# Designs tried in a protein design chat: miniprotein binders against a2bj90. Part 107

Target 1, 235 residues: a2bj90
Amino acid sequence: MSRSARRKTSALNTVLRVVEVFASIQGEGPFTGTYSVFVRLAGCNLRCPFCDTRYAWSLEAGKPLGVEELVEEIARYEPSLVVITGGEPLLQRHPLNSLVEGLESLGLRVQLETNGILPAPARDEQLWRVYHVVSPKDVPVRVPGAKLHPSWVDYARATGRAWFKFLVANEQHVREVAEYVAKLGIPRSRVYIMPLTPEKLDMKELLELHSRIASLAVKWRLNFSPRLHLLVQLP
Below, E stands for the ipSAE of ESMFold2; O stands for the ipSAE of OpenDDE; V2 stands for 0.75 times the mean of E and O plus 0.25 times the DockQ between their complexes.

## First folded at step 10 (miniprotein)

Design kn8 (at its last look DockQ between E and O 0.96; V2 from the best seeds 0.84)
Fold by OpenDDE base, look of step 10:
Structure kn8 (fold): chain B 235 residues (1-235), chain A 108 residues (1-108)
Amino acid sequence: as target 1 above (235 residues)
Amino acid sequence: GSLEELFEEFLEITLEMYEHIFKADEAAKRGDEETAKKHIEEALKLSEKLLEIARKAGSPELEKLARHLHETIKEMKEAFEKGDFLRAWELMIEISDTVYEIEKIIES
């Protein structure tokens, strides 16, 4: 194989389709309140009815960005955390591993948001070293094509760097989550429930919903994730 | 066609219907009532085809799910016409769950 063919294959693994890069606070999961740079990747393998980022579903919605350029852009924000999100970031697994390598070389912490359909990182991937928040889409609201890949449970046990976040609207949803995590052997200490938030709620309705779901989290002995960015009106 | 071909056709039409539901919702949210109506009416037509395919396949289970989709899409049309976006959102969740069940049956 010629030196030119190796350079072309290396170049394809160094470009991401990126929708947006912005600084905010992490509003959700175990890192809530952390000053973060968000990298929203383009493309998704699901069509969730409750998706607030439908504009990211197409790969064409993203601009091609080089990994090196993206690392430099992220570093300028001096983030306490880099959050890789999007549609489904793991659709761009190869260049994403290169991005993680670049960010970790600068001492930056990285957290991935994923729907958990694609396999968890292998030990030889740079993604193995980062934090993951897995959001299954087969419970309690079932989304077509959603199935949690079993390797995420194994990854969570092996590394302690994974959490599972579930969208819930009521106590029945919380029950279904509790049954699901018990069946899969996911430790309750790694489970977050978060409000399933309708669009266009006013602040009073949003706070009431948070209060109800937080009370259910305590009752069911699960962790609670706010939608903190919505509560404080940040991106 | 074979029973397998009928199930494949049923799933393809189900996913096409589901795409029209999203396009209707997006149009409704931007105040494009004409486009929303067009997509929801196409989703209704597709749900009628699902009923026909389920009957040809001799599957009472798929016929029940196709009927449920058709009625849910009618309610979603009414929700858009009333500007009841909360109800439309609830109905999209119900449609999603029904489509998931259809996929699960066909893949079994």
Scores: ipSAE 0.825, ipTM 0.920, lowest interface PAE 0.5, mean pLDDT 94
Fold by ESMFold2, look of step 10:
Structure kn8 (fold): chain B 235 residues (1-235), chain A 108 residues (1-108)
Amino acid sequence: as target 1 above (235 residues)
Amino acid sequence: GSLEELFEEFLEITLEMYEHIFKADEAAKRGDEETAKKHIEEALKLSEKLLEIARKAGSPELEKLARHLHETIKEMKEAFEKGDFLRAWELMIEISDTVYEIEKIIES
């Protein structure tokens, strides 16, 4: 590469568009309850009607942060888990791999949240070693443009580092999820169902919905994910 | 235009309508009734165009979906007028599912 091309590539590879960085509790999925730092990346390839982070959809919502300075900021929180989320974090895949490298060099555990449209990590990516929670958006509420890339099932089998999480409101939704995962060959032990919550439920309604979905998880022999951060009123 | 051109136009208008639905919802949530009404009315006009294109394409399936969109958007307008934001949220989910089905039909 010419000096000009190398400088352009290097600058791009060391910068992420970041909406927010904050400490909280991981409220969802297999790492529920873990003291975490969240890194919300800008940009999304979906427009989900139930999205509670619409402010992250546009790439322009993010501020450019250098990967090295971001690693230092994250490390100061002394997290037990670093959650990379967004938008859709894999839209910034190349600098994301650099971030993962920096975090792993400090011994920090990393989990990525993705809608699964873009392919699973290749073996030579730093993201290969990261934990992934994959949330397909073509079932039970079908979102335009959603389709789970088949490599995620292969990745989960090869590594044991991916789980699949689905938003459900009722038993019809749970049945649709069960049929979907069976068709794709996703084992029940890798599947979480989670309450599909309208915005601004009161605490009684929120608890009632959690109880209903948890009961369905037991009935259907699936894992249950709370939205714990909503129950305990954390970001 | 070819049948392919009609289907591409149908999908483009569907996605434009869908964008107006989000703009209406966001305006309604912030109490901007005038802006919410403008966007929901534009979405209704676009759903009427979808009906016209579905008939030109000779697609009963797309025509059914366009009618469903029109009726759902009309109900969403009523929900905004009544301040029934839970109902509006449920109707947005229904619209999402309908737009997904349109994509599936056109891409098949």
Scores: ipSAE 0.765, ipTM 0.898, lowest interface PAE 1.0, mean pLDDT 92
ESMFold2 (binder alone), look of step 10: mean pLDDT 88; pTM 0.879

Design kn9 (at its last look DockQ between E and O 0.96; V2 from the best seeds 0.80)
Fold by OpenDDE base, look of step 10:
Structure kn9 (fold): chain B 235 residues (1-235), chain A 108 residues (1-108)
Amino acid sequence: as target 1 above (235 residues)
Amino acid sequence: GSLEELFEEFAEITWEMYEHIFKADEAAKRGDEETAKKHIEEALKLSEKLLEIARKAGSPELEKLARHLHETIKEMKEAFEKGDFLRAWELMIEISDTVWEIEKIIES
C-alpha cells in the first residue's frame, strides 16, 4: 500500500461528522442522572417515525471534526460520562474507535447509544471496552429496515457492558418486549422500558405517561428509563 | 415485468411514499400546510400505485397492506387538516409498522 493510500485511510479514520457537542445530564438508561457530554454524530440508517433528532439523519448535517480536536473539546467539560449518540454512531465506526481510544486515554468513561442494526464491537475494537445502550427498532414499534443484530446479545453476555432500551406506549408493547427478550435470552436485568413520547406533550401529560410506564415496568419486572432531561427541561 | 421486477418496483415506491410522509409531517409541524398537503397527496398517489402493483404481482398479502397504507394515509391527511398532531403521530407509527411488514414479505 502506497504512502498516499495509508494517509487517505488514516484521514478517514480520524474525522467524524458531528452535528453537535453539548453538556447535560444523561436522562435515559442505566446512567440516568450522570453529568455527561453528548456527541451527536450525523447519519442514520433508519427513519423512525418517533425520532426527535431527524436533523441528524443526513451525514451532511454534521461538520467534519478531527478526533484529536473533538477529544480536547470534550475534555474541557470535565464530564463524568461521554455519551456518543446521533443518528446511528456505528455508521462512523472507524473514526469512532479512534475517538474512544482518545477519550479512554484521558480516563473518561464512554457510553454509546445505538439502534443495534450494525454488528456489536469485536474484541479488537476500542468500542469493545465502552458501555452500550442498544435500542432495538423492530419491537414493539417496527421501523423499516430494523433488525437487531444477534451479536449484541453475545456481546452483552460476554462483557456485561450492554443494556437494551425499548420505547413503549402501553401494556401490549411491554408484553411484546418481554416476549422478545425472553426469546433472545436477554437477561431482564439488562432491559429498560422507556416512554414512547409524542411530540408536544405538556408537563402534566408527560408525567402521567412516565407514571403509567413506570408502573408497567414494576408489574412486568423490568427496569424503567425516564426521559429525565424532558422532565427537568434540559437538553 | 417479471415478478421480481414488480417486487423491486413495489419496494422503491414504498420507500418513496414513506419519505413523502416524513416531509408532510415536517411541513405540518412548521405550519406549512400547503407543503404538507402536497406531500401527503403524493403519498396517496404512490399508495394507489402500490395497490396496482400488488394486483399485477398476484399477491393478496401485499394488496392488503397497500390498501391499509392508503387508508392510513387518508386518515393522516385528515389529521393534518384538523391540526390533530397527536393522531398524525399515531398514524405515522402505524405507517412505519405497515412498511416494515411489506419489507418482510418482499424479502421472503
Scores: ipSAE 0.789, ipTM 0.904, lowest interface PAE 0.6, mean pLDDT 94
Fold by ESMFold2, look of step 10:
Structure kn9 (fold): chain B 235 residues (1-235), chain A 108 residues (1-108)
Amino acid sequence: as target 1 above (235 residues)
Amino acid sequence: GSLEELFEEFAEITWEMYEHIFKADEAAKRGDEETAKKHIEEALKLSEKLLEIARKAGSPELEKLARHLHETIKEMKEAFEKGDFLRAWELMIEISDTVWEIEKIIES
């Protein structure tokens, strides 16, 4: 194939559908507080009632962006962490692996956010060495179609690069999470509980919910995740 | 055959209803009361159709879930009329859990 034809084929194979790219603070999970660039990929295989990013559900919501160009854009922010989120980023697994390769070649640290329905990375994928925060949606709120792929537990054990994050509103939810992770053999050290926040809480209500869930995390000996970006009013 | 066809129809209508729930919520949050009412009323109509199909299929389990959906959607309509978005959000979570249970029954 000519150089032009090869370039055209490569561009199609290395294109991501991207909803937005922006700098902010990682507000959730083990990297809370880190200066980050967020890359929100289009498409999701779930319809969560509590989703605050419904605008990313359709693949058509994303604009096509070449992986090489995206790496350059991300690098200009000089991030401490690149957070790949969405929708569900693993719906675009092939070009996502290309993005990860480019980011890692620049020494950039990457975290993926996933609902865990699609399988964990294989050893030969670039995603194998990325940090993952897995948010199963079949507990405590049962979202239609949600089912954690069992490979995520194996991946977490093999690599130490995955954590599991659950949205909870009360102690009954925490009990359900505790039973779920015990059944699956997920170590408590890898489990975060996070406030299931209604969209329009005032600041006092938001702080009270954080306090309540944090107290439950201590009681149940689980890690607590804030939603720090909500508390400090960042995207 | 006919039972499998009823389950497929039940699943399709459940997803149509669920889509209307999200459209109603989005309209209500932007203050579009008429659009929210249109979608919530369509969701109610679809939940009644689910009840009819559950009865035809002879499934007390699906009938119970369809009735629960109908009552929950009625409460959600009332919450929208009062501007009680927190209550509507709680009811959407209950609908999500109920649809999940329906899927488990249909998956056998």
Scores: ipSAE 0.706, ipTM 0.873, lowest interface PAE 1.2, mean pLDDT 91
ESMFold2 (binder alone), look of step 10: mean pLDDT 87; pTM 0.871

Design lq1 (at its last look DockQ between E and O 0.67; V2 from the best seeds 0.73)
Fold by OpenDDE base, look of step 10:
Parts: sequence; C-alpha cells; structure tokens
Structure lq1 (fold): chain B 235 residues (1-235), chain A 108 residues (1-108)
Amino acid sequence: as target 1 above (235 residues)
Amino acid sequence: GSLEELFEEFQEITYEMLYHIYRAMQAAKRGDEETAKKHIEEALKLSEKLLEIARKAGSPELEKLARHLHETIKEMKEAFEKGDFERATELMWEIIETVLRIIDKIYS
C-alpha cells in the first residue's frame, strides 16, 4: 500500500463525538438566514449559566461518528453552509480538522462557533480556511474561566474570516463590549451584539428584547445578531 | 495569589497544554516525529505545572485529576515514541475527558 493510500485511510478513520446533526436556518451572526446543517459536538470547557445546550457539556452526550460517514450525512442535506457548534468544538480539534478537509473537498462552506478560549487556527490547519464566529464569555457576562485567547484577534486581522459575537442584556453591557473591542483592537465591523435571552421568555418579551438590543446596536454602531431560530420557531 | 487566581492560572495552562496535545497529534499525522515529540514534551511540562498548582491550591480531588492527566500524557509520549498513533488517539480522548472532569470540579 502506497504512503498516499495510508494517509487517506488514517484521515478517514478519525472519530468525532457528535450530539446531533440537523438542518435548519443559521439564526445568529454574519450568516443569519443561511440554510445550514448544524453539527453539534460534545464536550465544553465552560459551564455558562445561560447555556441553552447544557446537554452537550459532557463528551458522553455525543456518539462516536466517523469523519467519512459524517461528511456523507452532511452532504445529503445539500447545505449552503455547514455550522460546526456544540459545547466547544475546538476540544475535538484533531478530528475536526479532518472533518473540515472532507467538507471542503465537496466544495461546502464551513463556519465554526467557538468560545474563543482555545487558540485560533494556525496556518497549517484546515480550520485556517473556514469562517469563525467567536463568542467571548469574559465580557460582559464574565463566565468564570473564560478569557479570549489573543490569537483570535491576530487571526481576524490576517484572514478576515472571524467575527466576534457578544451576549448583551442592556446598554451597560454594550458599553463594556465597545470598550473591550477598542482595547483589543478588534474592528467594530467584526463585532456583533446578540440578546442574552433568559429561559422562559414568551414571544412578545423575546421580540421586545430584540428590538431594544437592535436599537442599542445602531446607537453604538455595532452589528446586531438576532436569535432568528427562536423568533421563527426553528431548531 | 487568591484561590481564584490559582484556578485562572490552572485553566490557562490547561488550555495551552491541550493545544500542544493537538499540535503533537497533527504533527504525528503528517509523519513529523520531531515536531510531535517537541509538542508532547511541552504538554508534559505543562501537566507537571498543573500538578504543582493543584498541590498549592490544597484540593485533593484536583491534585488526583492533575496527576492522572500527567500520567496519561506520559503514556501518550511513549505511544508516539513507539509509532502507535491509534493508542495516542485513545490517550488524547482520555486527556480531554480528564480536563472536562477538572472543569466540572472547578465549577462545583
């Protein structure tokens, strides 16, 4: 067997711990409204009190899936975007690079959701080529153990393929985000603010919160991310 | 430092360690044994530092987990030295699981 054949077989036998795979609309960030396949990976390095996917915190919540089988499953949906999310996808960074390689070989666009605690992709990673939405948890909500890794700022400047999405509940949070991104030298054009939604909002309360935060985004000259999936009652 | 500062340092080193584990796996997949060895040796040093911090924090549970993490990284180094990439992959998962257990203890 040639060295080339061994490299293909070893890349293809990589396993991910996957909680769920489903098709929906991307409800958040720069790709809002895009028909997407979501791959939710298991395991998270945070315990955010406002997390809506707490079931994905443990690795045991995920099933082992081969990268090849997962690529084939994703491709059957004919997605406009593949969204890699979960707890924290970058905990599974090794098999995740193999997944990205498989998806890109089919011409599929990939977007990663990450909390930004782990280092940004290096130039020699397949992850370097994909889009990233980084959701820092150190500002304004200050989740213990959350700190944005500085390499994400460098990656954003070098590639233009990163955006930063911050959870906000009020104008004070928006001010703190504005100060934080200014201090780090993150371009405002790459910053999104998104409503921090507590559990059990009704649709009226949810719409009112969206309206309030969107108005603050305009006032502070920041981008607004809806939670569109919640507004249109999609997964 | 405060106990909180020790936990912050512990977490920062943990994530740096995980990055080196990943870089080692990536290098090994490419057949770059020298780079793989360098990264796993750095991960091992970081795990020793984690064990020291856990001892200073006075948490027997955290010390036990940090010790397990350190020993698992030693086994991963041996797996790389033997060219056993399958075993190294198993040990990578065990490292991630151990880190997640540490996080569960920090948040409890």
Scores: ipSAE 0.636, ipTM 0.846, lowest interface PAE 0.9, mean pLDDT 91
Fold by ESMFold2, look of step 10:
Structure lq1 (fold): chain B 235 residues (1-235), chain A 108 residues (1-108)
Amino acid sequence: as target 1 above (235 residues)
Amino acid sequence: GSLEELFEEFQEITYEMLYHIYRAMQAAKRGDEETAKKHIEEALKLSEKLLEIARKAGSPELEKLARHLHETIKEMKEAFEKGDFERATELMWEIIETVLRIIDKIYS
């Protein structure tokens, strides 16, 4: 291709609006403890009252960053996992598929964090082959307009590459989660309950909350997700 | 019926429309013009539904945003018909920005 045609093609597929890129430990869900690079994409389609990343809600919080440049930056960290998060990363679905393509070409393992409102990946998307941690906000926390798209359950069944993570504060919440996942046919092995931490807690309070929710996970035969990064004071 | 129900419906239609925008872009990238056209036409129909819901809700701000969304999707349809995918990408970002303004209004 000519140089000018190459530049046009790059512009078409090139740009994500990125809030931050940083190395840390995946603190939540099935990959807890993994050395990871986090890519926080701008924009969110929810305004959850308990969100601790409100600074990523606006698209304007993100700077335009080329996919090729971003892949190179990520690779320099030598991550064991690339976590794509946000806001809601699927709001940038088109260039996100290009990023995933670039990361996969380097053999990097990718996990997406999503609220599950936009549909699960189609078979012809690069996102089809990555891991997904889906955090529905319609139960128990009942964020208005946060309905989980049913394709995520079908995707999880077809691929085995999706897990479902729920914020809970008490046993009533856990009961609601159990009823919800049973109704949707989501097997317990795919379900995580995680402490809802609505305010800054001291370490003793944070550990007590973790202990309480972990005990409920055992009682209800669900997986437990910590917020490990909070316990070990990492971003 | 209720204002809450109208906002939830508005939000759900917005997400369905946006998904069609992404599927159109994916189809266009692989040269599947017929599939891209089908998705853009569906997105356009959904944006008309958003105008109707915004009027029922009596929200001049949502109506303005829905009208902008409808006009932007019409421009994207023309861009696809001309094979101008650089322009279609610019319009996709305008659509995403408009969706986020809708979200800000709904949750305000």
Scores: ipSAE 0.870, ipTM 0.939, lowest interface PAE 0.8, mean pLDDT 91
ESMFold2 (binder alone), look of step 10: mean pLDDT 85; pTM 0.855

Design lq10 (at its last look DockQ between E and O 0.62; V2 from the best seeds 0.82)
Fold by ESMFold2, look of step 10:
Structure lq10 (fold): chain B 235 residues (1-235), chain A 108 residues (1-108)
Amino acid sequence: as target 1 above (235 residues)
Amino acid sequence: GSLEELFEEFQEITYEMLYHIYRAMLAAKRGDEETAKKHIEEALKLSEKLLEIARKAGSPELEKLARHLHETIKEMKEAFEKGDFERATKLMWEIIRTVLRIIDKIYS
């Protein structure tokens, strides 16, 4: 093959299927309030009834983007944090490790959002050194087939770079989360409860739900995650 | 076990198989042929287990998808043996697409 043909072949081998790239504020979890660029990857291994990003379920929702070009696009936003989300980003694990390598070479801080069904990063992956917010879907809202892979707890203990975020609607859900994390040995300092927001809440209802879940977080001695982007009307 | 238990086992083994595919790809990219071979052999073994579970569940569609995974992984093994990383990458994407077809079937 000519050098041109080999270069084209290499670009195809280093692509991600990307739904959207946009700047916003990280509205959830330990990095709440951080100016971020979001990279939404296509494909999901779940069909959650409460999903607010159903348009990312299909692999066809994503366009193939070269990793090098994507790194350059992200860098132009000058983000304080790069949030890799989706669907489920670990379905594209191989090219995702290449993206992380490129972002880290520029000194960019990276956070991954995952449902935790696929295993946590191994030491020899670029993903090992990024931050992870893991949102298990087998508790309290029991999505069938959504079992958290046990390696995430081991990874969190070994690295301190993983937190666990749970969607809750009421105190019974919080009790179930508390039992679950205690059984798995996840310390409270790594646990966030976050409002399970139905579609089309008005602002009054949204604030009331935030208040109720925040009060429960205090009562149960867990961290509270807002959905800040909803409160301030950002994507 | 129940059909629900069989589908849960099928999903868990599918994810384990897929993880071995990613481990094989990483090892091959780094020139670690022994590790890549080890992972691809484990993925083949897991695809045979998927065939067995699909038959127990009485699901011809899951059986077809599991057979496609097995055939694709065998082609990937051949690609690794020839050092054809470009072909292995294309086969990885076919495996990902097939996994998503399995997910669509299970949640249908």
Scores: ipSAE 0.892, ipTM 0.948, lowest interface PAE 0.6, mean pLDDT 91
Fold by OpenDDE base, look of step 10:
Structure lq10 (fold): chain B 235 residues (1-235), chain A 108 residues (1-108)
Amino acid sequence: as target 1 above (235 residues)
Amino acid sequence: GSLEELFEEFQEITYEMLYHIYRAMLAAKRGDEETAKKHIEEALKLSEKLLEIARKAGSPELEKLARHLHETIKEMKEAFEKGDFERATKLMWEIIRTVLRIIDKIYS
């Protein structure tokens, strides 16, 4: 078999472990309000106590799906954005690059959600071309083992295609974020603060928390990310 | 260092190792056998270091998982040398599963 035939067969047999595929509104970060297809990948390298997607921590929670089949499934929704999320999508980095290649070939925009622990994309990866929302877990919430890989700062400067989204509960957390991004040289225009939401907030409490954190964002001159999907009761 | 510092170092090296495994797979997909070999050899060295840290940490379970990881990377090196990309892909998934079991143990 020719080297070309081996490349085609290897691309065709590329599989991801996928928990779910669904259409909704992007509720968080720079693309808030965008009609999106969400692809939740299985497996996570963290055990965040505040995680709302704990069912995705195990790799076995995902079904094996071929990249071609998944691209066709996503395309049927006619999304304005494809959001790759999960536990940690970059654990499946090899097949994920093949997925991105397929989606980009259809002219679809792609955004990755990542915890930023694994290295940023290199120039020779398909992932280099997509948008990234990095959610550090070392500040202010200090999840053990959640150190931000420094290459994300370099990637953000080189491409302008990365944003950093921090979970905050109070003004002390916002201060810690401001100090952290200043120390790392992350531009404030790329920083979002988002409410850290406990599992059992009612709608009134959720709105009050959003209002408080949004006011802190203005005070500290940072961008605000809602959790819009929770506010409008979408998945 | 403290046990906490050893676990932090263990995790950092694990993620560096995973990155080299990924770079090896990417190079192999492109037909760059030399680059693939370089990255898998680096991943192998990092897995040896993980085994040493696990021994220093005094965790028999972590040592068992680190040993399994190291042996799986050796098999992956052999798969690349044979041009068996299907086998290499299966071994990549075994590496990811083993890393996730290590994470489960660290957070237990």
Scores: ipSAE 0.872, ipTM 0.940, lowest interface PAE 0.5, mean pLDDT 93
ESMFold2 (binder alone), look of step 10: mean pLDDT 83; pTM 0.827

Design lq11 (at its last look DockQ between E and O 0.59; V2 from the best seeds 0.67)
Fold by ESMFold2, look of step 10:
Structure lq11 (fold): chain B 235 residues (1-235), chain A 108 residues (1-108)
Amino acid sequence: as target 1 above (235 residues)
Amino acid sequence: GSLEELFDEFLEITYEMLYHIYRAMEAAKRGDKETAKKHIEEALKLSEKLLEIARKAGSPELEKLARHLHETIKEMKEAFEKGDFRRAKELMWEIIETVLKIIDKIYS
């Protein structure tokens, strides 16, 4: 291959469609409180009525960014955790594996947020070594067509790198989550219940909801996830 | 209802097809032509099933999208045979865009 052809081949960079990159605190799940860089990927395979990131549903909301450029941008923040979110990041699975490779080469810890409809990572994927917080949308507030792929439970058992997070508003929701995870064989140590927050709650209402859901977590012996970023008013 | 069951089946097959596309891309990236071919052929079979389901559902728009998936996957198979990975990446993005149009239609 000539020098010109070699330059063209190496210039065919893998790209991701990225809505935003920003630093904040991971407010949810097992890494709550961690200084993080969030990478929000465009495109989602669901239209959840309670979604608080509707602006990421469309692929057109994302700007094409080269994986190498994105790795360098992320690294400049010096994050303790890189959170890949979206939309649904696994819609961009191929270039996402390349991003993970670049981040891991710099020793950066990566967490993926996914609705779990697409299959869990295979052992030969870079995503296999990433932490995953899986938010099934089949329970308690069912989104049509949102079935958790069964491979996520197998992946969680094989690797210990997946947790399952559920939005709940009351004890009936918690009961439904408990029945769901028992049916699937998901151990409660990997289950988080998190407040389902309507838009425009004031701080008092938000704290009262957190208190109620945290109490239910204790009662049902499940992990509690806050929405810490809302409580401390960070993005 | 039966229409909702057809849409659920359509989505499940769409996600399975898309996963095979990703597996083919990873295999092609490492030069594993046999694995890439296996996954592309499976994705083609699934896209034909999508067309059948769209016809049963009586949805001209889903039928058009399923046909576009099928044609795009055929073109991707040809790109793999030629070793044209740049073209395969372009076609992968076309598939992702088409899947998102399916999502928009089904949840509209």
Scores: ipSAE 0.885, ipTM 0.947, lowest interface PAE 0.7, mean pLDDT 91
Fold by OpenDDE base, look of step 10:
Structure lq11 (fold): chain B 235 residues (1-235), chain A 108 residues (1-108)
Amino acid sequence: as target 1 above (235 residues)
Amino acid sequence: GSLEELFDEFLEITYEMLYHIYRAMEAAKRGDKETAKKHIEEALKLSEKLLEIARKAGSPELEKLARHLHETIKEMKEAFEKGDFRRAKELMWEIIETVLKIIDKIYS
């Protein structure tokens, strides 16, 4: 009698506070252009003055959703990528590991967006296996309390599954990013600069800003991240 | 240090504390009681340090929140010792909510 190893399906009975789930194109970072389902989690450990998702700062802005139900909802979109974003997704690290386990069991690729303040995944977390785009908020525009946790540099070196995305408005910001990544020993091939877009840019101004920052990326030998969703008017 | 430096230190310790709370919950879920105990004890020590910083900062509101955080972590330790993972999860959410209130106070 073969003892069927009952894969203890870790009871996916964990609950996440979710603001929204929607399908779109990933507009930013190394996966730009990818058809993606976005899961925006509630709660943030920062109050960035340039935040475009301020409505996600409170945990109360999110609805409680079961991980199993959320996996089924995501799977119906047949995404090429699942993007976990929000305020700060890693505030919900425990149920998020269960979500990742569920999504990976379906063969779905997962990418996390994080501000990098909380420690990187440990080897025994399901989050260790996914892709991460870390957006430090200590350089070039310092947000109070923002400091990149050193473990993200170690994680990037150990796994090759992390990239660092910096918001920049001018050449001085790009210089500060270049100095910062050099100091921390972050490989430049893992660094993206992205336009810092103030509220209320028209399309012409937005394109001009993208052009300027892209030119600086080439000059400084850094990767460029667009805000493609803004350029193509997707969510 | 300046009040700003105290708040920066407070936030850094808060984030380290949260990490230990998450690791404790993960270890407990795996049945690793020893690792869970180690992480929750570290979180408890960090929460005591938060109380000290809040006192140094001279903020009665921050001290009240840090005290609530410390007591909630004590309850979470007891929940782990009893094997009450449901209660431990509820307390983890209460900790997160308290941390968010702390952040709101620091950024106000």
Scores: ipSAE 0.522, ipTM 0.820, lowest interface PAE 1.1, mean pLDDT 92
ESMFold2 (binder alone), look of step 10: mean pLDDT 88; pTM 0.882

